# Designs tried in a protein design chat: VH-VL binders against Apolipoprotein N-acyltransferase (lnt). Part 38

Target 1, 229 residues: Apolipoprotein N-acyltransferase (lnt), of Prochlorococcus marinus subsp. pastoris (q7v0g7r236to464)
Amino acid sequence: WQTNMPTREKTNFKNQFINDKLISAQKIALSNDAKLLITPEGTLNNNFNLNFKSKIRMLAGGFRNSKNGLRSSLLGYQIGDKTYSSFIDKHRLVPLGEKIPGFLNIFSRGLSAVGGIQPGSDSRFFKWKFTQPLAIAICYEITDGFKIRNAVKSGAELIISAANLDPYPRKLHYQFLSLARVRSIENKKDNIIISNTGPSGLISEEGKIIKLFDPNTEQNDVVNPNFSI
Short names: E, the ipSAE of ESMFold2; O, the ipSAE of OpenDDE; V2, 0.75 times the mean of E and O plus 0.25 times the DockQ between their complexes.

## First folded at step 17 (VH-VL; framework fv_flanvotumab)

Design x1 (from v6 with heavy chain E31D S111Y; at its last look DockQ between E and O 0.61; V2 from the best seeds 0.00; counts 0 for: chain humanness VH .588 < .591, pae E 3.7 > 2)
Fold by ESMFold2, look of step 17:
Structure x1 (fold): chain C 229 residues (1-229), chain A 122 residues (1-122), chain B 108 residues (1-108)
Amino acid sequence: as target 1 above (229 residues)
Amino acid sequence: QVQLVQSGSELKKPGASVKISCKASGYTFTDYGMHWVRQAPGQGLESMGWINTYTGNPYYAQGFTGRFVFSMDTSVSTAYLQISSLKAEDTAIYYCARLYEPDWGIEYFDYWGQGTLVTVSS
Amino acid sequence: EIVLTQSPATLSLSPGERATLSCRASQSVSSYLHWYQQKPGQAPRLLIYYASNRATGIPARFSGSGSGTDFTLTISSLEPEDFAVYYCQQEYNWPPYTFGQGTKLEIK
């Protein structure tokens, strides 16, 4: 599901509105026999709860409260659940170089925005029950080819790239797409891209853009990626 | 046709444990969640939580996250409630109930077990 | 946390009379409110789901109404088998699956 809701507008939406949209998205996914529903980074607001049982496996961008603060995550909902049962947290890149000057120290801790969001683990491998193992990149984590390669070496069969690109100019939206294409080529894996106001679609293991949705519209559609071992 | 049959009543001392079974028949066990509901003597119904019978993941209501454990055995279509370190306040009838979902977001308990009375006395 | 408050706690009536049972939610639950009947020594039984729909096999004398925070169960003409405890239950707001404290309907 490609959302068209700027980040600030998402914080003003009521949970009921998000739940209604998720029901609509799941109905569309089920009518097309989809096996996994994926939503962009930040689709679910903080403290979100489903008011229905998920009828499809869903990997949704949202937030979770951890012991060390709020995390931006991709949250896994199984069939029959009203709450997520698995997750992978966003992780921040370390700046170029092995030695980090003191003024960059804050960024090395993985600070997000102006507050509240803490970094998760640096592994991008995600094994989820009833699906193939995945390599996950949230936002500009896709720039870290080494971590994505390590997830593929660990058995990931598909790359999922989720982002909220609302705060960024369109030039960076196209750079995001280009990076997703190179990750597909160098790892020989399909890459599903899901973004809020940026590019969403399917990139083949050869780097070919199989489907690309209009970034300025709210859309739900089904893609059939190739899972390779 | 659909039937939930619970294990028999139990008389226990404080500090003991009990394991209540709920055997389902007449439907595909993994297609419906199984809920546990407590009713203390002379009191109302209190949802304790449920188990997702497809995944095996339990979900506990507030106040039931410690001594109460939901489990299941899909090979015999049976859900279990285990209560450890029994206290006098655990004296209640415990029901299992199947959650039915006729439409998105509409969920109700359509079939109930007969209930299992657990009495905890010194 | 959402609280369902049922009133009255006890309702004493005679067969043939009309019973009106109320359930008030501390927050809107839209129409995701269900009613159950429990007779002594028995498990609860679903009467009304989604505020106003009778469950299969429930006599027409039972009806439900309301939405948001205020809900009503009505029994148009009481039969001897209707004297029981009645619970409302919501499954919309967090935490889901909460019950009201019950209304006992007893013979006057």
Scores: ipSAE 0.273, ipTM 0.659, lowest interface PAE 3.7, mean pLDDT 79
Fold by OpenDDE, look of step 17:
Structure x1 (fold): chain C 229 residues (1-229), chain A 122 residues (1-122), chain B 108 residues (1-108)
Amino acid sequence: as target 1 above (229 residues)
Amino acid sequence: QVQLVQSGSELKKPGASVKISCKASGYTFTDYGMHWVRQAPGQGLESMGWINTYTGNPYYAQGFTGRFVFSMDTSVSTAYLQISSLKAEDTAIYYCARLYEPDWGIEYFDYWGQGTLVTVSS
Amino acid sequence: EIVLTQSPATLSLSPGERATLSCRASQSVSSYLHWYQQKPGQAPRLLIYYASNRATGIPARFSGSGSGTDFTLTISSLEPEDFAVYYCQQEYNWPPYTFGQGTKLEIK
């Protein structure tokens, strides 16, 4: 689900609004026999609760409160869940090294550069109880090929790259796409990319773009990676 | 018809444990969550949390973590509430209630067990 | 945590009279509010779900209205069996699915 929701404006969104959008997204997914719904980084705020039981497995980008502070995460919902039952936290919080370039300071209002977020585990290996393991890259974690490779070596069968790209220039969107392709090639694994404003779609293990959503549009569509849930 | 039948009343001493059962019938047990509600003598209803009967994941309300454990046995369509290290304050009627979802975003307690009285006294 | 405040705490009326019970939420719960009836020595029973829908088997004299923060349960003409405690409950925000403190409807 490419949300096309500018995260910098998320303070204006009501939880009910997001719930309604999720209902629609899940309905579309189910009607197309999808087995997993994926949403971009930062889709759900840290105070978000589902008003319904999830009717499909969902890996939703969002925030969560931890003992060590606020985390950006992909939150795993199993069927019947009203809250996440599993998660993987974002580790790399900045695009380049440990510093944000000066020219990107103007984008600090974006959730990807929001202060107060604490890093999680550096492991990109994610295992659900009832699914095959995944390699998860959140935003600029796509730049770290070693961590993704380690996840694949640990048994990950699919790469999922979720990002909030709204505050960044279009050229960075294409860089994200290019890196996603490289990671797919390096690991010989399909890569599902999902961002709020694009790019979103499926990259094959050979680096071929199988499907790409239209940028800056809300789209809910299905991709069929080489992956068995 | 849908029915929730709970185990009988319990009399326990402080520090003991109790396990209450709630047997469901008349529907597919794993399709709907099971909620637990506490009612102290002469007091109102208090939500304790619920168990996802599909995944087995329990969700506890604030104040009901640690000593309270939700579990289930799908083979007999039964949900369980276990309370350990019982205190006098735990004296109450405990209800199981089915979380029914007729449509997206709507979920309410359409069927209730008859309640189980737990009395904790020295 | 969303707090539900019911009023009045006690309502004393006679059979045949109209009863109006209020439930106020500390924040908007949209229409995700339900009403339950509890008679002495019995488990609660669902009356109204999603603010204004009567549950199966509930007499027409029971009606619910409201959205957001203010909700009302109305009994158009009280029957002897209607004297009980009534609870509102929200499912918009959790945990927990909070209940109001209840309104006791007693016979005058």
Scores: ipSAE 0.331, ipTM 0.760, lowest interface PAE 1.4, mean pLDDT 90
ESMFold2 (binder alone), look of step 17: mean pLDDT 91; pTM 0.913

Design x2 (from v6 with heavy chain E31D D110Q S111H; at its last look DockQ between E and O 0.49; V2 from the best seeds 0.00; counts 0 for: pae E 8.2 > 2)
Fold by OpenDDE, look of step 17:
Structure x2 (fold): chain C 229 residues (1-229), chain A 122 residues (1-122), chain B 108 residues (1-108)
Amino acid sequence: as target 1 above (229 residues)
Amino acid sequence: QVQLVQSGSELKKPGASVKISCKASGYTFTDYGMHWVRQAPGQGLESMGWINTYTGNPYYAQGFTGRFVFSMDTSVSTAYLQISSLKAEDTAIYYCARLYEPDWGIEYFQHWGQGTLVTVSS
Amino acid sequence: EIVLTQSPATLSLSPGERATLSCRASQSVSSYLHWYQQKPGQAPRLLIYYASNRATGIPARFSGSGSGTDFTLTISSLEPEDFAVYYCQQEYNWPPYTFGQGTKLEIK
């Protein structure tokens, strides 16, 4: 689900609105016999509660409160869940060697790189009980080929790359896509990419773009990676 | 007809443990979550949390972690509440309640067990 | 945590009178608010769900209204069997699907 929810407008989105959008997204997913719904980084705020029993497995980008502070995460919902039952936290909070432009500081409160966000484990290996293991890259974590490789070496059979790319220049969007392709090639694994404003879609293990959503549009569609759920 | 039948009253000493059962019938047990609600004598209703009967995952409300354990046995459509290291303040009626979802985004306690009184006294 | 505050704590009325019970949420719960009735020695019973919908078997004299933070349960003409404790409950946020502290409707 490419949300097309800009970070700068994040504070305008109410939890009820997000819940309604998720209901729609899950309905669409189920009607297309999808087995997993994936949403971009930062889709759910730390105070977000699912108002319904999840009817599909979901990896939702969002924030969570931990004992050590606020985390940016991919939150795993199983069927029947009202809250996440699994998660993997973002470790790399800021891009290496890049400065956040001053004008983006205004938006930093809604970003995973904002002050107060704590890093999680550097491991990108994510194991769900009901699926083959996954390699998870959140935003700039896509730049770390070693972490992704280690996840694959540990048994990951699919790469999922989720990102909030709205506040960044378009050239970074293309860099994200290029890096996602490289990670697929390096590991010979399919890569599902999902971002709020694009790019989103499926990259094959050969680095071929199988599907790419339209940028800056809300789009809920299905991809079929080489992966068994 | 949906029914929730709980186990009988319990009298325990401080430090002991108790396990309350809630047997469900009249519906598919794994289709709906089972919640637990506590009511101290003369007090209001207090949500303790719930168990996802599909996944088996328990979710505890604040103040009900540690000594309180939700479990279930799908083979007999029964949910369990176990309280360890009982205290006098645990004296209350404990209810199981089915969370019903008639439509997306709406859930409420349509059916309740009859309640189980747990008395903790020396 | 969303806190529900019910008022009044106790309401003393006679049969035939109109009863108005209030439930206020510390933050918006949209319409995800339900009402329960509890009589002495019994389990709670669902009365109103989603702010204004009567549960199955509930008499027409019961009605619910409100959205956001302010909700009202109204009993148009009290019957003897209506004297009980009434609880509001929100399911917008967890944990734990909080209840109000209750309003005791007693006979005057």
Scores: ipSAE 0.095, ipTM 0.704, lowest interface PAE 2.2, mean pLDDT 89
Fold by ESMFold2, look of step 17:
Structure x2 (fold): chain C 229 residues (1-229), chain A 122 residues (1-122), chain B 108 residues (1-108)
Amino acid sequence: as target 1 above (229 residues)
Amino acid sequence: QVQLVQSGSELKKPGASVKISCKASGYTFTDYGMHWVRQAPGQGLESMGWINTYTGNPYYAQGFTGRFVFSMDTSVSTAYLQISSLKAEDTAIYYCARLYEPDWGIEYFQHWGQGTLVTVSS
Amino acid sequence: EIVLTQSPATLSLSPGERATLSCRASQSVSSYLHWYQQKPGQAPRLLIYYASNRATGIPARFSGSGSGTDFTLTISSLEPEDFAVYYCQQEYNWPPYTFGQGTKLEIK
């Protein structure tokens, strides 16, 4: 783990590769008249800036520096932005009791492995200009049904679940998908799932998997979730 | 067709404030950010930062995060640079500039205002 | 931030001669480097973008080369209107987009 960023030179090299991928993704999204581009948890490196003005609203998984340390976040880019102007930080799990189930222990061990990332606020409600209110779950946050329900009761019209599941066993990928389906059913809201190597797609408010893309491949696609006016 | 017209020269005393305007025409104001560039007498060009005209969010270069404020009024397609607590070292020509993007990921300053001289003396 | 260092500070030449202006970056900017010309009392004018592409309306005597940290602007045969100050500028990642300190090209 690096306590300082790579040299400016090394950071710029990685940023160019990521920028080329983002340009391609935005071109595909625009050619399909998409209104929002979502990328998985951890897509952007710390101190990342676009080398182009965003042509579409984008929620990108990445990292940001805050007063209280480094945060894992979904970063919001409005049209015309080269750096994010909105964000929602990943927060720590709130355990239900004295003992934590083995499933959650695995996630806790993974969180310790990433090092200096600091927890954010507990709220999962994300209100963003020019979009409907969203309920955000980053990785293990999908396990906290109360926070997602509270966001929906506060007016969220769509659930967005972002994760990096690459370090975890395939079984946890299926558990993540199952939890996302439960959240869609219990809140009667569509859920967009985006992960780097795990399940990505759209789950309907009835818990039906509308689309599920092949894991472990780079894919771009447009989905049309249901939401209320 | 794209034009950036800045307000006229200003003579100020130390400690005063100044607000420079940059009126844009010939394009949709909110489609392109507005940049500010300073040039002290006999010196080179210094990028001060920019404002995202779609969102209204300003972004400042290092050294310009205190007394310098970018703002805008989209109803009149105008960007503003306000400098408070003026110092003699703020004496400079201040340009507004707009980028042109011929290809994604490549952009340069194609359109410049005529510049506004701010003189701080005494 | 990225610092651009131009050399020489002043270049004295006669019309018809070849001018070579250098710009060095403190770290790699890939090819995201642009060249501007500025005459007294005027705003800068773009000459070369992305290291080597001439802007619209720029004569063929202007050419740019280089990548990474070392860049060159060449004027193959100087005309009287070419005597001005020249700036390099990088647009590698957000901000600041820095300018070099300038090279003054003057009549010998």
Scores: ipSAE 0.012, ipTM 0.526, lowest interface PAE 8.2, mean pLDDT 77
ESMFold2 (binder alone), look of step 17: mean pLDDT 92; pTM 0.920

Design x3 (from v6 with heavy chain Y59T S111Y; at its last look DockQ between E and O 0.51; V2 from the best seeds 0.00; counts 0 for: pae E 3.6 > 2)
Fold by ESMFold2, look of step 17:
Structure x3 (fold): chain C 229 residues (1-229), chain A 122 residues (1-122), chain B 108 residues (1-108)
Amino acid sequence: as target 1 above (229 residues)
Amino acid sequence: QVQLVQSGSELKKPGASVKISCKASGYTFTEYGMHWVRQAPGQGLESMGWINTYTGNPTYAQGFTGRFVFSMDTSVSTAYLQISSLKAEDTAIYYCARLYEPDWGIEYFDYWGQGTLVTVSS
Amino acid sequence: EIVLTQSPATLSLSPGERATLSCRASQSVSSYLHWYQQKPGQAPRLLIYYASNRATGIPARFSGSGSGTDFTLTISSLEPEDFAVYYCQQEYNWPPYTFGQGTKLEIK
């Protein structure tokens, strides 16, 4: 028989699952003396709240409701937070939605530069309380080298590249990694990459891949970039 | 020895403001959140919201996002509740309470202030 | 919004009797449900946390049970000092830290 469980109950089960995974991730991070926990794009669902107080600073990929609609964002949780207290919204949207291959996002990049018609901020500079500034790229934003360079020139000490590459072919996973290496080299900054089913790890300021984790396993691990909190 | 000591009772006219203090002692103030709870005469407990004492960021429950302001001064380990434009229906006892976390995801109020009665009358 | 509904609103019993107080959540709060006692003129105090654990110094006659949406506080043999108002409180669902409306336990 088909289940007749309401959609609200299905959402509650997903929130419980996400919270359990986040507790496990924070426990692992704390046992390794990590200073910052980062999760991939789209990890948290809409209107997500922790059912525990964060024990570590966390940048989590998720969604937020704004007056102008739903935003894909990297959400900042400080120690003691149950709701995010900071955010940076994804700037680039493709005409066919987030499931379109990255080459269409490259095509639409020129439209984002046309002027004040596009919503939201196009800056990738993120000044977060109690940390040094960051340069943030969510998914296809890594293709905009100018925006990342401007964030570094504004004082960003580390590049964070977050993505959900599940809907995209393996070719784009390699392209994402290659672009992240270029951003590290041209800006002389370490780049932390975190993706769901694609590459995750640490790229040095010289473009060297310091760590690259297996893309097909659930992993929580610690990297030590040239970055001080 | 953990203690939360609130300021004394207040008698106010409609339209005035009140600022209630909650001084904490016996623990590190910034390690535990501070909650505010309202109890109108003869009625139950109503959560007003809390302040993250590590960051100073307040979170207000629905219905308390206007005339109510949570603040703190970490140098004297004190949380504050300010109510502006007082109305007769603001007459209540206001409690501060510390959130204790014995384990991940488990939180309860282990220490309470003695309560501050605010009476709003003409 | 999550609602905690306590029943009965008032429970009139004599010392020595068994009291059973209910708290029902509008959606599951797992076991993240706590019980508080409030005597007249006093601040609330914690009795039971995480559905069934007695707080330090709470007599064994107090016990809690339940999970999900239905929770029970039981006082096995009432003492004179147990006549008070009892609140359940959840911290799992948004908005967190919400209270039930209270059950007044009064002497018959």
Scores: ipSAE 0.338, ipTM 0.684, lowest interface PAE 3.6, mean pLDDT 79
Fold by OpenDDE, look of step 17:
Order: sequence, then structure tokens, then C-alpha cells
Structure x3 (fold): chain C 229 residues (1-229), chain A 122 residues (1-122), chain B 108 residues (1-108)
Amino acid sequence: as target 1 above (229 residues)
Amino acid sequence: QVQLVQSGSELKKPGASVKISCKASGYTFTEYGMHWVRQAPGQGLESMGWINTYTGNPTYAQGFTGRFVFSMDTSVSTAYLQISSLKAEDTAIYYCARLYEPDWGIEYFDYWGQGTLVTVSS
Amino acid sequence: EIVLTQSPATLSLSPGERATLSCRASQSVSSYLHWYQQKPGQAPRLLIYYASNRATGIPARFSGSGSGTDFTLTISSLEPEDFAVYYCQQEYNWPPYTFGQGTKLEIK
């Protein structure tokens, strides 16, 4: 689900609105016999609660409270869940090093790398009950080929790259896509990419773009990676 | 016909444990969550939390962590509430209640067990 | 935690009279509010779900209205069997699914 919801406007969205959108997204997924719904980084706020039981497995980008602070995460919902039952936290908070480029500071309020976010585990290996393991890259974690490779070596059968790319420049969107392709090639694994404003779609293990959603549009669609869930 | 039948009343001493059962029938047990509600004598209803009957994952409300354990046995369509280290303040009627979901985003307790009285007295 | 406040605490009426019960939420719960009836010595029974829908088998004299923070349960003409405690309950935010403190409808 490409949400097309700018992060800088998240404060304007009510949880009720997000719940309604999720219902719609899940319905579309189920109608197309999808087994997993994936949403972009930062889709759910840290105080978000589902008003319904999840009808499909969902890996939703969002925030969660931890003992040592706020985390950006992919939150795993099993069927029947109202709260997440699994998660993998974002580790790499900035694109390069520990500093945010000066030109991005102007947009810091809309970025996932916002003050107060704490890093999680550096492992990108994510094991879900009843599913094959996944390699998860959140935003600029896509730049770290070693961590993704280690996840694949540990048994990950699919790469999922979720990102909040708003309000990054369009050039950065293309860089994200290029890196996603490289990771697929390096690991010989399909890569599902999902972002709020694009790019979103499927990259084959050969680095071929199998499907790409329209940028800056809300779009629900199904991709069929070489992966058994 | 949907029915929730709970185990009988219990009389326990402080420090003891009790396990209440709630047997469901008339529907697919794993399709709907089972909630637990406490009602102290002469008091109102208090949600304790619930168990996801599909995943087995329990969720506890604040104040009901630690000594309270939700469990289930899908083979007999039964949910369980266990209370350990019983205190006098645990004296109450405990209800199981099915959370029915007719449509997305709408959930309510459509069926209730008859309740189980637990009395904790020295 | 969303707090539901019911009013009045006790309502004394006679059969045939109209009863109006109020439930106010500390914040908006949209329409995710239900009403339950509990008679002495019995388990609660679902009365109204999603603010205004009568549960199966509930007489037409019962009606629910409201959205957001203010909700009302109305009994158009009281029957002897209607004298009980009524609870509102929200499912917008959790845990827990909070209940109001209840309104006792008693015979005058």
C-alpha cells in the first residue's frame, strides 16, 4: 500500500482516518488473494491502535515506544491482532553517518530521522511465525549491503525495503530505487519496495523492475515475488 | 445457538490460586476473541483484557498484569482465567464475553457467560 | 484512557414513563459505543451496538443516539422488566475497553 501521505502532515491525520484507510487496504489485499499487506515507514504513529482485528498479516511501518525511547519500526500484525505482535526496529537513522545533510535540515520535521528516535538492533533479519524469514531495510538501511547480506545468509528469502521518502528530493527517490536493485542482485532475492510517495513495487532477483507504482499517488496493488508465505 | 458456559463458584483463601473456565459452543471458537470482565460486589463492570483465540496472544488491561493469566484450549473451545496469589479484593464475579465483529471496525460483546463468583476469605 | 461518565447515577421512574440515560466520553469515540443491560443476579446483555443499533431481540422501545462524545439511551415507555443497571462501553481506544460507571434505573 503506497499511502501517499506526507509525513510532515501526519499530525493532521487522525487515527480514525488511518484505521479507515487500513480497512480499505486490507479489503483490497484480501480480494486479490494477497497473503501479506505492507505499508511504508512511519504510517502508524506511536499511539496508534487498530479499531478492528487484522484480517490479513500486516507489516506496517510505524512508531513504537520502547524503554529507551521512540523507535521507528516495521510492526507485524498477525491475523486477529489489534496490536502488533512482532516488530523490527530501524537501526540506521540517518542517510550518511550520524549527520543529516544541511540541505535536509530544512525538512527535518518531515523526516523519519527526527530527534527523539532511538536506534534498534542492527540485525536486518526478521523471523515471523508461520512465514519464511525476511530481510528488512527501513529507509536508508538499504545502503548497508552487509547487513542485508547477513540477513539473507541467516535464511531470509525475501527483501522488503520500506521507506518514508517524503519530503526528500526526487533524486533521492531514484537513488533508493537503484540501491534496492543492487541489493536484489547481490543477494539473488526479490525485493519488495514500499514508500509513501514512491517508488513502490517489486524488483526481481536479477535487478529487473517487475512492477513500479505511480509516484505521488495512493495506490493499492499486489506483487508476486518469488517467496512462499 | 451461541453459548458461553463458565465453571462454578469458587471459595478460596488468600494466597491460593483459582482457574475459571469458559466453554464456548455454537460458533467457531478461533474466529472471535474472548474477553474477561470483572465485577466486584455492588460495583460496575471492569474490563480485564482478552485472549486472541486465533493466535493465543493475551492482552491485559492495566492492573491485571502479573497475577492474571489468560489461556485457552482450542480442542475443547474453552478459555481460561487463572488468578494466582489471591487477595480479598479479588472477590468478584468474573465474566467471559465473546467479542463479535459483524463488520470491520465494529466490535461488541454479544454473548456473555453466566459469570463465576470467586470469594476470597480467610 | 477514555473515561465514560454516565448520568444520572440513579434514575427513579414509573412504568410507562420515558427514560433518558446519558453517556459522555472524555474524548471522541466516534460511534464505537455500546449499551448493556444488567438485571440483578444476571450477566450483562447487549442492548445497543455502535451507538444506535438494537441488538437482536431487543424491543423497539429501546433506542440509542449520539456520536463523538455524547450518547443517549432512550426507553420510550418503561416496562417492569426494564428496571436494571445500564452500562455504556467504548471500543475506540484500548486496552481496556472501558465501561461507564452505570445508571441504575429503579422503580419510583
Scores: ipSAE 0.182, ipTM 0.730, lowest interface PAE 1.9, mean pLDDT 90
ESMFold2 (binder alone), look of step 17: mean pLDDT 91; pTM 0.896

